# VH-VL binders against q9h9l3, part 267

Target 1, 176 residues: q9h9l3
Amino acid sequence: PRKMVAIDCEMVGTGPKGHVSSLARCSIVNYNGDVLYDEYILPPCHIVDYRTRWSGIRKQHMVNATPFKIARGQILKILTGKIVVGHAIHNDFKALQYFHPKSLTRDTSHIPPLNRKADCPENATMSLKHLTKKLLNRDIQVGKSGHSSVEDAQATMELYKLVEVEWEEHLARNPP
Short names: E, the ipSAE of ESMFold2; O, the ipSAE of OpenDDE; V2, 0.75 times the mean of E and O plus 0.25 times the DockQ between their complexes.

## First folded at step 13 (VH-VL)

Design D9 (framework fv_amlenetug; at its last look DockQ between E and O 0.82; V2 from the best seeds 0.00; counts 0 for: pae E 2.3 > 2)
Fold by ESMFold2-Fast, scan of step 13:
Structure D9 (fold): chain C 176 residues (1-176), chain A 120 residues (1-120), chain B 108 residues (1-108)
Amino acid sequence: as target 1 above (176 residues)
Amino acid sequence: EVQLLESGGGLVQTGGSLRLSCAASGFTFSNYAMTWVRQAPGKGLEWVSGISYSGEYTDYADSVKGRFTISRDNSQNTLYLQMNSLRAEDTAVYYCAKVRYYGSGSFDYWGQGTLVTVSS
Amino acid sequence: EIVLTQSPGTLSLSPGERATLSCRASQSVSDNYLAWYQQKPGQAPRLLIYGASTRATGIPDRFSGSGSGTDFTLTISRLEPEDFAVYYCQQRYSTPLTFGQGTKVEIK
């Protein structure tokens, strides 16, 4: 009876030479793909590299963006106690400076049955774009103007739903 | 509880300058992005300018870019709009408004507005 | 960038009637970034709806918002005398932030 959500975050570069990844957008969708949260987020440190090609973030998005500390509180309220689905989700949790219990975390980049369905090596880390094309016949992250974190979160939830029954059964038998 | 009070409006000649102020109270001003929205007599709402909580990021409508400057003083809980090279088309009531975070895209509190009349 | 077109420009109704106001965006807008405001003569705008469908604090339940993508609707189920006002939709999904031109709800 635990609720399930999917998350995808966009990061920008802060710190020396823009090498630190700081949260700049977060999208969260429910089981049916409805948007629960989608906000631009202003890092506390100066942005030196927007990484626009991947993030889709531009300086103009920062004007009305939610400060990191406030956004973090809002996001954690949504995630706490829920099963959280993501792709390479450790990067999102790191950017949020948040620990989510492994027992309630589902990472679609590390689910062997999902790779098997895609005819990929079970222990390989496959991109969200590749798995979505292979299993859902849908192109995401098209072009070089940045990713849509809403689109990515929705695709991630749909991918998980393909293996949900099998994977939840595996986790019940083999608790993390 | 939350209050925004604009001041500094008045009659000014074309080409002149004017500085608007917005005094905020009842919330932690330094945590919120702020905006200026104007409304010409008998017309609709037009966004003018916005500023991030720290003052680091600003943006402007194309119609005022290069002439208006938004700024804030978080120590005094005050938002400013410096208006230079004023034109007759800048005649409007100017509102300051607080950005609402979460469920974004909205302004939850507005001031009463201050009238700026630009004439020759 | 994004143009919001409201229709009708003026809606003439009697108290007790249902009002349906339309807002169309020139490009798809995320629901999270669409808001509705009410403005009475001589007053500042008042936030009614944010996130396309969520009522702001203190707003009566006769006001409801719906829609997604490019088509959004504000509905007032049964007009009260104090509801005769101008209504604006607003998007913050894309810069610059834009408002619709307004729909005036007036007494027939």
Scores: ipSAE 0.715, ipTM 0.863, lowest interface PAE 0.9, mean pLDDT 91
Fold by ESMFold2, look of step 14:
Parts: sequence; structure tokens; C-alpha cells
Structure D9 (fold): chain C 176 residues (1-176), chain A 120 residues (1-120), chain B 108 residues (1-108)
Amino acid sequence: as target 1 above (176 residues)
Amino acid sequence: EVQLLESGGGLVQTGGSLRLSCAASGFTFSNYAMTWVRQAPGKGLEWVSGISYSGEYTDYADSVKGRFTISRDNSQNTLYLQMNSLRAEDTAVYYCAKVRYYGSGSFDYWGQGTLVTVSS
Amino acid sequence: EIVLTQSPGTLSLSPGERATLSCRASQSVSDNYLAWYQQKPGQAPRLLIYGASTRATGIPDRFSGSGSGTDFTLTISRLEPEDFAVYYCQQRYSTPLTFGQGTKVEIK
């Protein structure tokens, strides 16, 4: 059977005025929520804005961080051939400069059955925090010390499990 | 075969200076973050300083901040530690270590160390 | 600063026995940021375990790590003569990076 992983990333600001989002942490978990990868990543460009309030990234994390090119190779090796689950996962793939096959991609921000379970409009884009609170009775991203990409990846996998059977059947009948 | 060789240790008086070097071979040095760890005689390990692969990011233990400077020369595959205003408590074996990626705060290859002795 | 406290300080055992070494953190540490090292007299440390439970390359399967949060354990299932050494835990969760004070495993 085809293996499934969940991914989440944290970004920092690079480029003029720190407006470019660059990858600075990536976490990958397996179906059971075990951590397969969790590394700080050093962007190839100078960091202008750590965005610490949301990213949790500080200067000290960059000292031992894996260079982007090396981290990307490690991450893609894990993702290849697997179903990859994420929340607004386009942003994570953009930061990785990578496109995973759509047939193997699951985005919890765009799954109508998940919205229906949360009593939300079918086509609404719901935040990970709200879906997790509503459907799992858990609070994630608590406080202003930054998000945990491990916590977020684990929550994303648990959310997908709530609709996995239904959504996988839908995709089999309606190939992307 | 990865090799790290420290040099530049020796006996120095309090307030003096030394520069340690670590010659690296057997891997692409410019791709890897590097670190210094020290061990006082009969004591445990203490992290001293780290430097990113390009040299742009550095960090120091509070005990050495302002006195020690880590640097690297990627064209010469060499890591440095400039130690100024030395104190008796800086007496230790100083190890150069390579940071591993995947578990990147852990150190997979170590040199054999160079002894720094700071006398009163 | 995260302080790592190892126990016991010294563990006197015979070859073939099981060794259990403890490392307790003063603050919660994600297990991805916990490592174990072995150091023999006159030698540099050797990485054994990273990510709290993953064996480094070339490390025998008699070494295993476990734990999360503040409590971590290194287990040597059956001691071999070459395993008598000092063992250190290390965290990279926050700066400064810190090591435990060590547990000496000695032959009796």
C-alpha cells in the first residue's frame, strides 16, 4: 500500500523589506504522527524578518541549520512516491520550490467533507487552528511564541484521518 | 574519510590570547555548520560556539561571549577560534566538531582535541 | 538555559548486564533535539543516538534511546567490554546547547 505523510513548514522574511517568504523549518510526520523529519533550514538569502511571533524562528536556530539545497534534497527523498497531506499545502511546496503530483496531494484546507463535519460551508477555506479546535477539541498555535510545525503536521494528519475513507473514494472516482 | 585536526593549543597566562585552528578533510567543508566544544580536566562537555556553513551566523556560550570569536575560511577548509582575555576557567581540551544534518544540533565527527592551559 | 541532569552518576555492572541511563531536562525538550554520546578515556566523544531514539550510523542495536518532554533514557541491553565508558546526553532545543554531567558505566 501507498504510504502517507503530513508536512508543515515555517517561513521567514527575505528579500527587500523581508517580504519574500523563505523556508526556515520543515516537519514531516508519518500516519501515526511519529516525526520523520524536523529541521531548521537556512535560506540561501539573508534573513530580514524572522517573523518569530508566528514562525518561532530565532537567529540562534540558524547557526546549525541545514542549508536549503541540502534540506530540500532530504525532504524530497521522504516525499517521493508518498501521499502528502498538508494544510494550504501549496505554500509549503512553494517554499520548497517543488510540486508534488496532485494525485498524491491532500490539502485539508480544501476538503469539502471536512468542512461539512465542522458545520462550515463546503467551499470555505478554514484555518488549521479552527478545524483542529472544532473537530479534535484541541488548541494548537497557543500563545505568541510561534507555531510548532511538528504540532501542526500532527494535527493535519489527524484531521485528514476523519475524512480519509470518504475522500480517498471520492478521488478514486474523480481523478484529479 | 572525515578528518578534523585541531591545533594551536598551549600554555598561556591569564588575560592572554590564543587562536585555535581545525583543519578539515574528507567532506565538503563549505556545506556544513561547525562547532567548538570544550572539556575541562576531569569535567564534562561544554558547548562553546557554533558557525553556519557560510559563516554568516554565529553563536556563543555566555561564558565566552565577547572574548571568543569563531570564524571559518571555506577556501582553506579551516575553522578557527580566536580566544582573547583568557581566564583560568577556560582551561580545557577544545574539540572541533562537524554538525550533522538531520539531527542538526548533534555532532557526528569530532577531532581529537587540543589542550589549552591558562595559568594564573 | 536548559540543565540536563543525568543519573546515576556511576553505574557499576558486569558484561552481559542491562544498563539504564537517565537524562532529565529542566524544561520540556522536543525529542528531535536530544542526543546521546559515548566517551572513552583519552578519546573524543562518539555520537550514539540522535532524535532521542535514532541510532547513528554504525551503532549496534543493543543501544536504544527513548523518552520525551523532560525524561529520556539510554538503554544498553547487554553490556559488551567496549561499552564501559562515560555517556552524555545533549540538547539542542535552546541556546546554549547543553550536555548532561555524564554517567560513568564501569566494570565491576
Scores: ipSAE 0.546, ipTM 0.820, lowest interface PAE 2.3, mean pLDDT 90
Fold by OpenDDE, look of step 14:
Structure D9 (fold): chain C 176 residues (1-176), chain A 120 residues (1-120), chain B 108 residues (1-108)
Amino acid sequence: as target 1 above (176 residues)
Amino acid sequence: EVQLLESGGGLVQTGGSLRLSCAASGFTFSNYAMTWVRQAPGKGLEWVSGISYSGEYTDYADSVKGRFTISRDNSQNTLYLQMNSLRAEDTAVYYCAKVRYYGSGSFDYWGQGTLVTVSS
Amino acid sequence: EIVLTQSPGTLSLSPGERATLSCRASQSVSDNYLAWYQQKPGQAPRLLIYGASTRATGIPDRFSGSGSGTDFTLTISRLEPEDFAVYYCQQRYSTPLTFGQGTKVEIK
């Protein structure tokens, strides 16, 4: 199996007026889409805005949620040494208070060949939902229940796989 | 070795109150969410209540909301369930269980349970 | 709430036979939040499988879990005498947390 994983995180609002994005769920899948990690995570600070419409997170999910410090340790163990694929992944890393090496990071929101394949401008930032619909003919993030981080992580991995060969060659020639 | 030991069960009249305790050992109690699950005689398992590791977040089954209160004392490694306005249908063995975080959030350790009998 | 329906209610088998237990959810549940428990008479439940397919510590390899979405399965490849018990599935995908009504595996 490839040492590649895809990650997607859901965040809630903490701090004054809920402006701080805090990790509340993290999902990690392997190259085949198998779930390696999927946990609700409890931020260290009081949650002001669950952002349920987007995050899918509700207060009830926090009852059995993993404390952030514990979850962070678990997640970092999984990510260490692997190529990490995500969409707008800088947000996930920020919420994790962790930054993966750039050379081992793949952001599907910034892969020109992927946009080209979807008939989008190469330098535009397209949503995961849009790319998934165009390239995988699949609807994600539908309904009022919020996002599924597992679904999003799986979609992200599948999207990357469409351009993996081309992009990896590009990166080899142009290391970040 | 992880151990959970429930206590406080017994016979109580309808409308009465009872406080259950669960003494935990063998793990860092303050790091883990805890739960109460009950089982009526000859019946299946029913989730009763859950509490986060710090005690900040709690939740209850609809059947016990407003009557039961889950709490914990992390300094004493003890989980509690205050049961008020008890009803006949609350008669059950009450288990405390530890939540497993990694991979499932399931209940990886259970106490032996304490019997609560509510009589009319 | 998410209702978990187990089937069959009772499974009568002989030692050495294969047991297949079903758990159906009223709505889709992430497999990482589905667990199976074993309970013997007079004992507390014991965790068998978590994350739909991962065996808990000390659980023999004759126990396996599979499934996704709304359909989950617990399989006992070769029943041992000590495996005759009641089995429950459980979800923590949403609250209230819920259990299936249980499947009793009894000796034929």
Scores: ipSAE 0.618, ipTM 0.857, lowest interface PAE 0.8, mean pLDDT 94
ESMFold2 (binder alone), look of step 14: mean pLDDT 92; pTM 0.940

Design D90 (framework fv_amlenetug)
Fold by ESMFold2-Fast, scan of step 13:
Structure D90 (fold): chain C 176 residues (1-176), chain A 120 residues (1-120), chain B 108 residues (1-108)
Amino acid sequence: as target 1 above (176 residues)
Amino acid sequence: EVQLLESGGGLVQTGGSLRLSCAASGFTFSNYAMTWVRQAPGKGLEWVSGISYSGEYTDYADSVKGRFTISRDNSQNTLYLQMNSLRAEDTAVYYCAKVRYYGSGLFDYWGQGTLVTVSS
Amino acid sequence: EIVLTQSPGTLSLSPGERATLSCRASQSVSDNYLAWYQQKPGQAPRLLIYGASTRATGIPDRFSGSGSGTDFTLTISRLEPEDFAVYYCQQRYSSPLTFGQGTKVEIK
């Protein structure tokens, strides 16, 4: 069978007024939640806003961080040909400057059965934190030190596993 | 073959200054972060300072902040450590090390070290 | 800063025996951020294991790492003469980067 991984990225602000989201950390886990990749990544442009409350990124993390071009190559080798699970995953792919086939992409922010299980409107975009609390009874993204992309990737995989059978059947009958 | 060669160590008086150099070869120096790690006689490893591939970002152990300055010259494939206001506790072998691409703060290649002795 | 405490300080063993070295962190460290280094007398350290359990290139399979959270272990299944050295754990989870104080594996 085709292998499945989950990804979560942290972005910092670059460019004018820090409005551009640049990749600064990426975590990838396998189906069982084991970490396959977790590295701080140095953007090619000057960091204007670390967005630390959400990203957990600080200046000290940049000293030994992997340059974007090299990190991108490593990440793409892991993602290529696999089913990739993420939450609002288009933001991660945009930061990676990467196209992943829609047929192999699973976005837990756009899976109606998952929202249904959480007693949320089917077409609403619910946060990862909310879905994880409702369906897994776990609190993630706790505190003011920023999010853990490993924790987020692991939660995202576990959420997908709750609807995997139903959703894969749906996709087989309704190809993207 | 990756090679790192430290130089500039020696005997210096307390309060004095010394500049260490690390000559790198066998890899594209400008693509990698670099670090200095020291080891006092008969003691363990202590991370001293790190620098990003471009030189834009630097970090230091609290024990050396304000006294040591890490820098690099990518055109000459050389890493530097400028040590000012030296103290007896700075006596150590200073290692230059290359940061691995697949890691933040993993040191895959090390030089043989250069001894710095600080005395009164 | 994260303090890494290694135990025991010294292991006195014979070739062929199993060595088990412990590293405890003062706060939780992701397993992806823990590494082990080997240092032989008069030599620079050598990267052995990273990500708690992944062997670096060229490292024999008698070396293995395990652990998560605050407790990590390095195991050498059958000591060879060249394995008598000092071993250091390292965390890269938080700045400043820190090493344990070392465990010396010496000939009995």
Scores: ipSAE 0.294, ipTM 0.726, lowest interface PAE 4.0, mean pLDDT 90

Design D91 (framework fv_amlenetug)
Fold by ESMFold2-Fast, scan of step 13:
Structure D91 (fold): chain C 176 residues (1-176), chain A 120 residues (1-120), chain B 108 residues (1-108)
Amino acid sequence: as target 1 above (176 residues)
Amino acid sequence: EVQLLESGGGLVQTGGSLRLSCAASGFTFSNYAMTWVRQAPGKGLEWVSGISYSGEYTDYADSVKGRFTISRDNSQNTLYLQMNSLRAEDTAVYYCAKVRYYGSGAFDYWGQGTLVTVSS
Amino acid sequence: EIVLTQSPGTLSLSPGERATLSCRASQSVSDNYLAWYQQKPGQAPRLLIYGASTRATGIPDRFSGSGSGTDFTLTISRLEPEDFAVYYCQQRYSSPLTFGQGTKVEIK
């Protein structure tokens, strides 16, 4: 079978008023939750807002960080040809300046059976934190020191595994 | 082959200053973060300072913060460490090292080191 | 800062024996940010393992790394004479970057 990975990215604010989201960390895990990639990434543009409350990124992380162009090449090499699972994954792909085939993309924020299992409206976009608490009984993204992209990627893969059989069958019958 | 050659070490009085240099060759210096690591005689390794590939971001161990300044000249493939207000506890061999990307935080190539001795 | 504590401080073994070196972090470290170095007297450190378990280029198969979270291990399956050295673990997960105090593997 085709390999599957889960991804979660952290972004910082660049550009005017820090409104542009630029990649500053990326974590990728395999089907079993083992880490394949986890690096701090240095954006090509000046960082205006670290968004530390959510990203966990601080100025010191940029010193040893992989330059964006190099990190992008490493990440794309891992993602290419694989089924990629993420939560609101279009934000991650946008930050990577990358287009992954829709047929190989799984977005846990847009899988109606997941919301159904969590007793939520099927077409609502529920947060990763909410779905993880409801379905895995696990608290993630707690506190004010920022999120762990590794834990978020692991939670995302575990959430997908709850509906994998059902959703893959749906996609086979209703190709994107 | 990757080579890092440190220079500038020597004997200096407490309160004095020294500037260390690290000449890099065999890789695209301007693409890599660089670091200084020191080792006091008979002691373990201590990270001193790091600098991003462009020189925009720097960081320091608390023990040297405010006294040492890391910098680089990408046109000359050279890394620097300006050491001011030197103390006896700064006596160490100072190593220049190249940061490895992918497996971040690992230092894949090291120079031979340059000895700095601080005495009163 | 993350403090890395290595144990034992000294390991006295004979060639052919297995060496097991421990590195314990004061808080959780992503395995991608833990490295091991070897240092012989009068020489600069040499990278052995990065990402907790990946051997650096040119490092013999007898060296292996394992662990995650706060507990990491370097194993040398069958000591060769050239392996008697000091070994350091290092983390880059959090600033400042820190090294363990070192484990000396000495000939018995």
Scores: ipSAE 0.614, ipTM 0.826, lowest interface PAE 1.1, mean pLDDT 91

Design D92 (framework fv_amlenetug)
Fold by ESMFold2-Fast, scan of step 13:
Structure D92 (fold): chain C 176 residues (1-176), chain A 120 residues (1-120), chain B 108 residues (1-108)
Amino acid sequence: as target 1 above (176 residues)
Amino acid sequence: EVQLLESGGGLVQTGGSLRLSCAASGFTFSNYAMTWVRQAPGKGLEWVSGISYSGEYTDYADSVKGRFTISRDNSQNTLYLQMNSLRAEDTAVYYCAKVRYYGSGNFDYWGQGTLVTVSS
Amino acid sequence: EIVLTQSPGTLSLSPGERATLSCRASQSVSDNYLAWYQQKPGQAPRLLIYGASTRATGIPDRFSGSGSGTDFTLTISRLEPEDFAVYYCQQRYSSPLTFGQGTKVEIK
């Protein structure tokens, strides 16, 4: 009935001492895990810290990267009106400088039934890597060359699907 | 509407230098990454160099690293390629092209090209 | 670097026939980063397809692209005399950007 997508973003450090997280890659997948968007994004500010260990971003990715303003417009067109799934998704929305309605937002880092299935405390914030290993028996974010935002978005959608029926019913009874 | 006009090509001796220019019009030049692609007579396309919209980030094919420098002047809507230590194998038509962002970083508009002939 | 190998090298067909051109990558390339170009004698290349399957603006619907991973195809459903050209595939998935060696389509 309603369209659902999953998103994962990679950030680099900009601003003083590289402390500001700026969008440098965004991946969006549909319900079945097919890629709808996957682009490197060039921040408007000077990149101080690529955070390559986690982001997988290197200077070479910036040459043909989509400028932030243009990428933001493309991404928001995909997200608008859809249920958007992410893990610690507040960070992605902040990097996009975007407000998505809470009623259409699903954050797999804050879904108590998902933690229950993983034998974790319901209100703990568990990493995507841990939940994916426990519940899907898959290792993601392997190695030291950075994370794949496509892989992370796909894993996030699959995790949500494990609790989708239960959680959608909960949200219908307890609107955010 | 969108136009890219290359200039600066010509005959040059091995070891010499040339600077190519590409004048852009019909779009907001400062918003787009740009690239140089060359084609040797009777041969296929070879990517040479790329530059981000701001000029801050550049990349080069291994065959030209250390010899060629890409740059841009956004106030003049002009892309440049400084070619040093030219070799016979650099003989080619040099095209400038505009990067298209969505779908992802391919080249949607090309200039007519400028011929560079390197001989000894 | 990713090597793109195109086949056949030359294709000679009559107007109205279907042309099928192949592009094989030496390693997996995301669909999002594969494009096709047309180049006519004495002219600059023209973008035909981007993202493996999306037609560029103004490109006739007789042109279509497909494929994923390492195998990509450009199809021209009914050749027109204007389609005499060399066709190149291109990837920008990894640096350096690379093009295939080209397939020449000759209209009988």
Scores: ipSAE 0.632, ipTM 0.831, lowest interface PAE 1.1, mean pLDDT 90

Design D93 (framework fv_amlenetug)
Fold by ESMFold2-Fast, scan of step 13:
Structure D93 (fold): chain C 176 residues (1-176), chain A 120 residues (1-120), chain B 108 residues (1-108)
Amino acid sequence: as target 1 above (176 residues)
Amino acid sequence: EVQLLESGGGLVQTGGSLRLSCAASGFTFSNYAMTWVRQAPGKGLEWVSGISYSGEYTDYADSVKGRFTISRDNSQNTLYLQMNSLRAEDTAVYYCAKVKYYGSGSFDYWGQGTLVTVSS
Amino acid sequence: EIVLTQSPGTLSLSPGERATLSCRASQSVSDNYLAWYQQKPGQAPRLLIYGASTRATGIPDRFSGSGSGTDFTLTISRLEPEDFAVYYCQQRYSSPLTFGQGTKVEIK
């Protein structure tokens, strides 16, 4: 079988009125949940809105942050050729300015059997927090300090493992 | 070969000012965050200040906030620490160090240090 | 600020022995934000371990790091003469960056 990793990114607002989402942290974990990458990332454009409530990013994190161009290179070396699991992962890939093959991408926000196990509509986009509470009986993204991308990546991998056998079989029969 | 060379240390009176420089070579200086760490005689390491690769973001230990200013000149590959209102407790060897990006903000290369002695 | 407390303050051992150095954080540190440094008298510190357990380039495999949360350990499996030095742990998880007070590994 092909190597599998899970990714979660945090974005800050750049551009006019902070409407552009720019990468500011990336966490990648392996199949067992061990951290392979976790770095704060400094966008090339001025940060207008830290979105701290959601991102957990503050000015202090930018001091030692890896420049976007360097971080992107490091991240892509980890992702290339692997099955990459994420939640609403198109947002992460967009922030990375990266295209990952659909055949190697697993989005836990768009896996019908996962929603079925959570007693949610198959076509609904459920939050990572909701699915994790329902299926793993674990609270994530608690408190006022923003999200932990490590915690989110780990939860995402564990959620995928619940449907891995079923979903890989489905994808083998119905390639994207 | 990465090299960092501090200069500007010396004896200064309490209340005085001093500017430290760190000349960098052997890497693309403008791509890396830099830091100053000090060590009082016979004591341990104390982080002083950090600066992002562009110079846009800085941070300071509470003990030096408002008195010290970190800056950099990427065209000259030089890091600076402007020290004002110096106190006896600022007496230390001051090291500049390069931030390691493949190490979550650890410091992979250090200069040899420059001694700052603050006395009355 | 996160306070890092190292123990013991001094460790007296002979070449060939195993050294185990502890670093305890006053609050939880993320698995990826703890580093260890070695410093010899009159010299700048040298990075040994980052991310709690990853050896820096050129560091011999007799050095290993472990731990998570609040309790971290640096182990030197078989001390060599050049290993007698002061060792510092460092966290970057929270501002300000902090170092432990150091553990001196000295010859018995």
Scores: ipSAE 0.702, ipTM 0.865, lowest interface PAE 1.0, mean pLDDT 91

Design D94 (framework fv_amlenetug)
Fold by ESMFold2-Fast, scan of step 13:
Structure D94 (fold): chain C 176 residues (1-176), chain A 120 residues (1-120), chain B 108 residues (1-108)
Amino acid sequence: as target 1 above (176 residues)
Amino acid sequence: EVQLLESGGGLVQTGGSLRLSCAASGFTFSNYAMTWVRQAPGKGLEWVSGISYSGEYTDYADSVKGRFTISRDNSQNTLYLQMNSLRAEDTAVYYCAKVGYYGSGSFDYWGQGTLVTVSS
Amino acid sequence: EIVLTQSPGTLSLSPGERATLSCRASQSVSDNYLAWYQQKPGQAPRLLIYGASTRATGIPDRFSGSGSGTDFTLTISRLEPEDFAVYYCQQRYSSPLTFGQGTKVEIK
């Protein structure tokens, strides 16, 4: 396969009332779903809300976590020049304080043919959990102990593969 | 070249206190998490405590919680372990180790260790 | 606490032979968070493998790691005299960080 990776990040709450989403874990997988990167990341600001129910992150994960600046450098080296697949990926890029070229970005929350295959309105924003259940017959993000960014990144890549040929052809005819 | 040098070990009586130091050189100490790992005579490795690069986050093995305190002085490139209420089962070689990033929590460099003997 | 159980406890082999060391976790551990260390008598441990399968800098290619979930393996394809040592697996997935009890690879 081509130079393509999938990414999923977990964020914790920093800033006033924990309203700012700061990167606290990042997982990147290759086309076949093999893990290329999976690290806990220590935000530069004090963590107000671990959001553990969704993030799976607890205070003990921060002890050996990679500092944000170092993690960002490592992650960007992996992403640069590659097609990057994600779900609602703008949130991940915002947390990374990173701009990835639109022409190399694939957001599974905004691919009309993918929604069509799931019997959903083409322009609706569907959750990763819903699309994965509908199209892959797999339950992800199960339970109350937090999500696995590795599991989410793997599911995101598999979802993209369902429409890859059709969508890449569409993008070649209609460049962003 | 990365170097870690432990000091402060010795013979101490049960109930006593001891402070271990680890002098670091050859890398930017303030950018890396640090850890203490111990090994009782003839036994395996046991993780004792860890501290984030800034000193804001610490963690401990249950066997030492409330008795041991990990700290660091980034201006002096030194890691510390304050050991209080020592027990015979705390007898071990104490290693200072640097946390590597790529596989954070993997201990990529270790000191030579310092022996702590708790006697009664 | 995640308990790591290594087997066998002792592996008696001759130089040139293949060594296969097992590490079994009491709970699923993401492979990214599993490491292997080598320790020779009187010396500090040395990092061999991190992320279950990535060799640390300077580690010869005869050392390889594999596995996922609860079952991990360290393989030494062709033992050299310097490889007779104790090997420890470690997880950093969950607090407290834990090591296996060790596998001693000794000369037959």
Scores: ipSAE 0.588, ipTM 0.831, lowest interface PAE 1.3, mean pLDDT 90

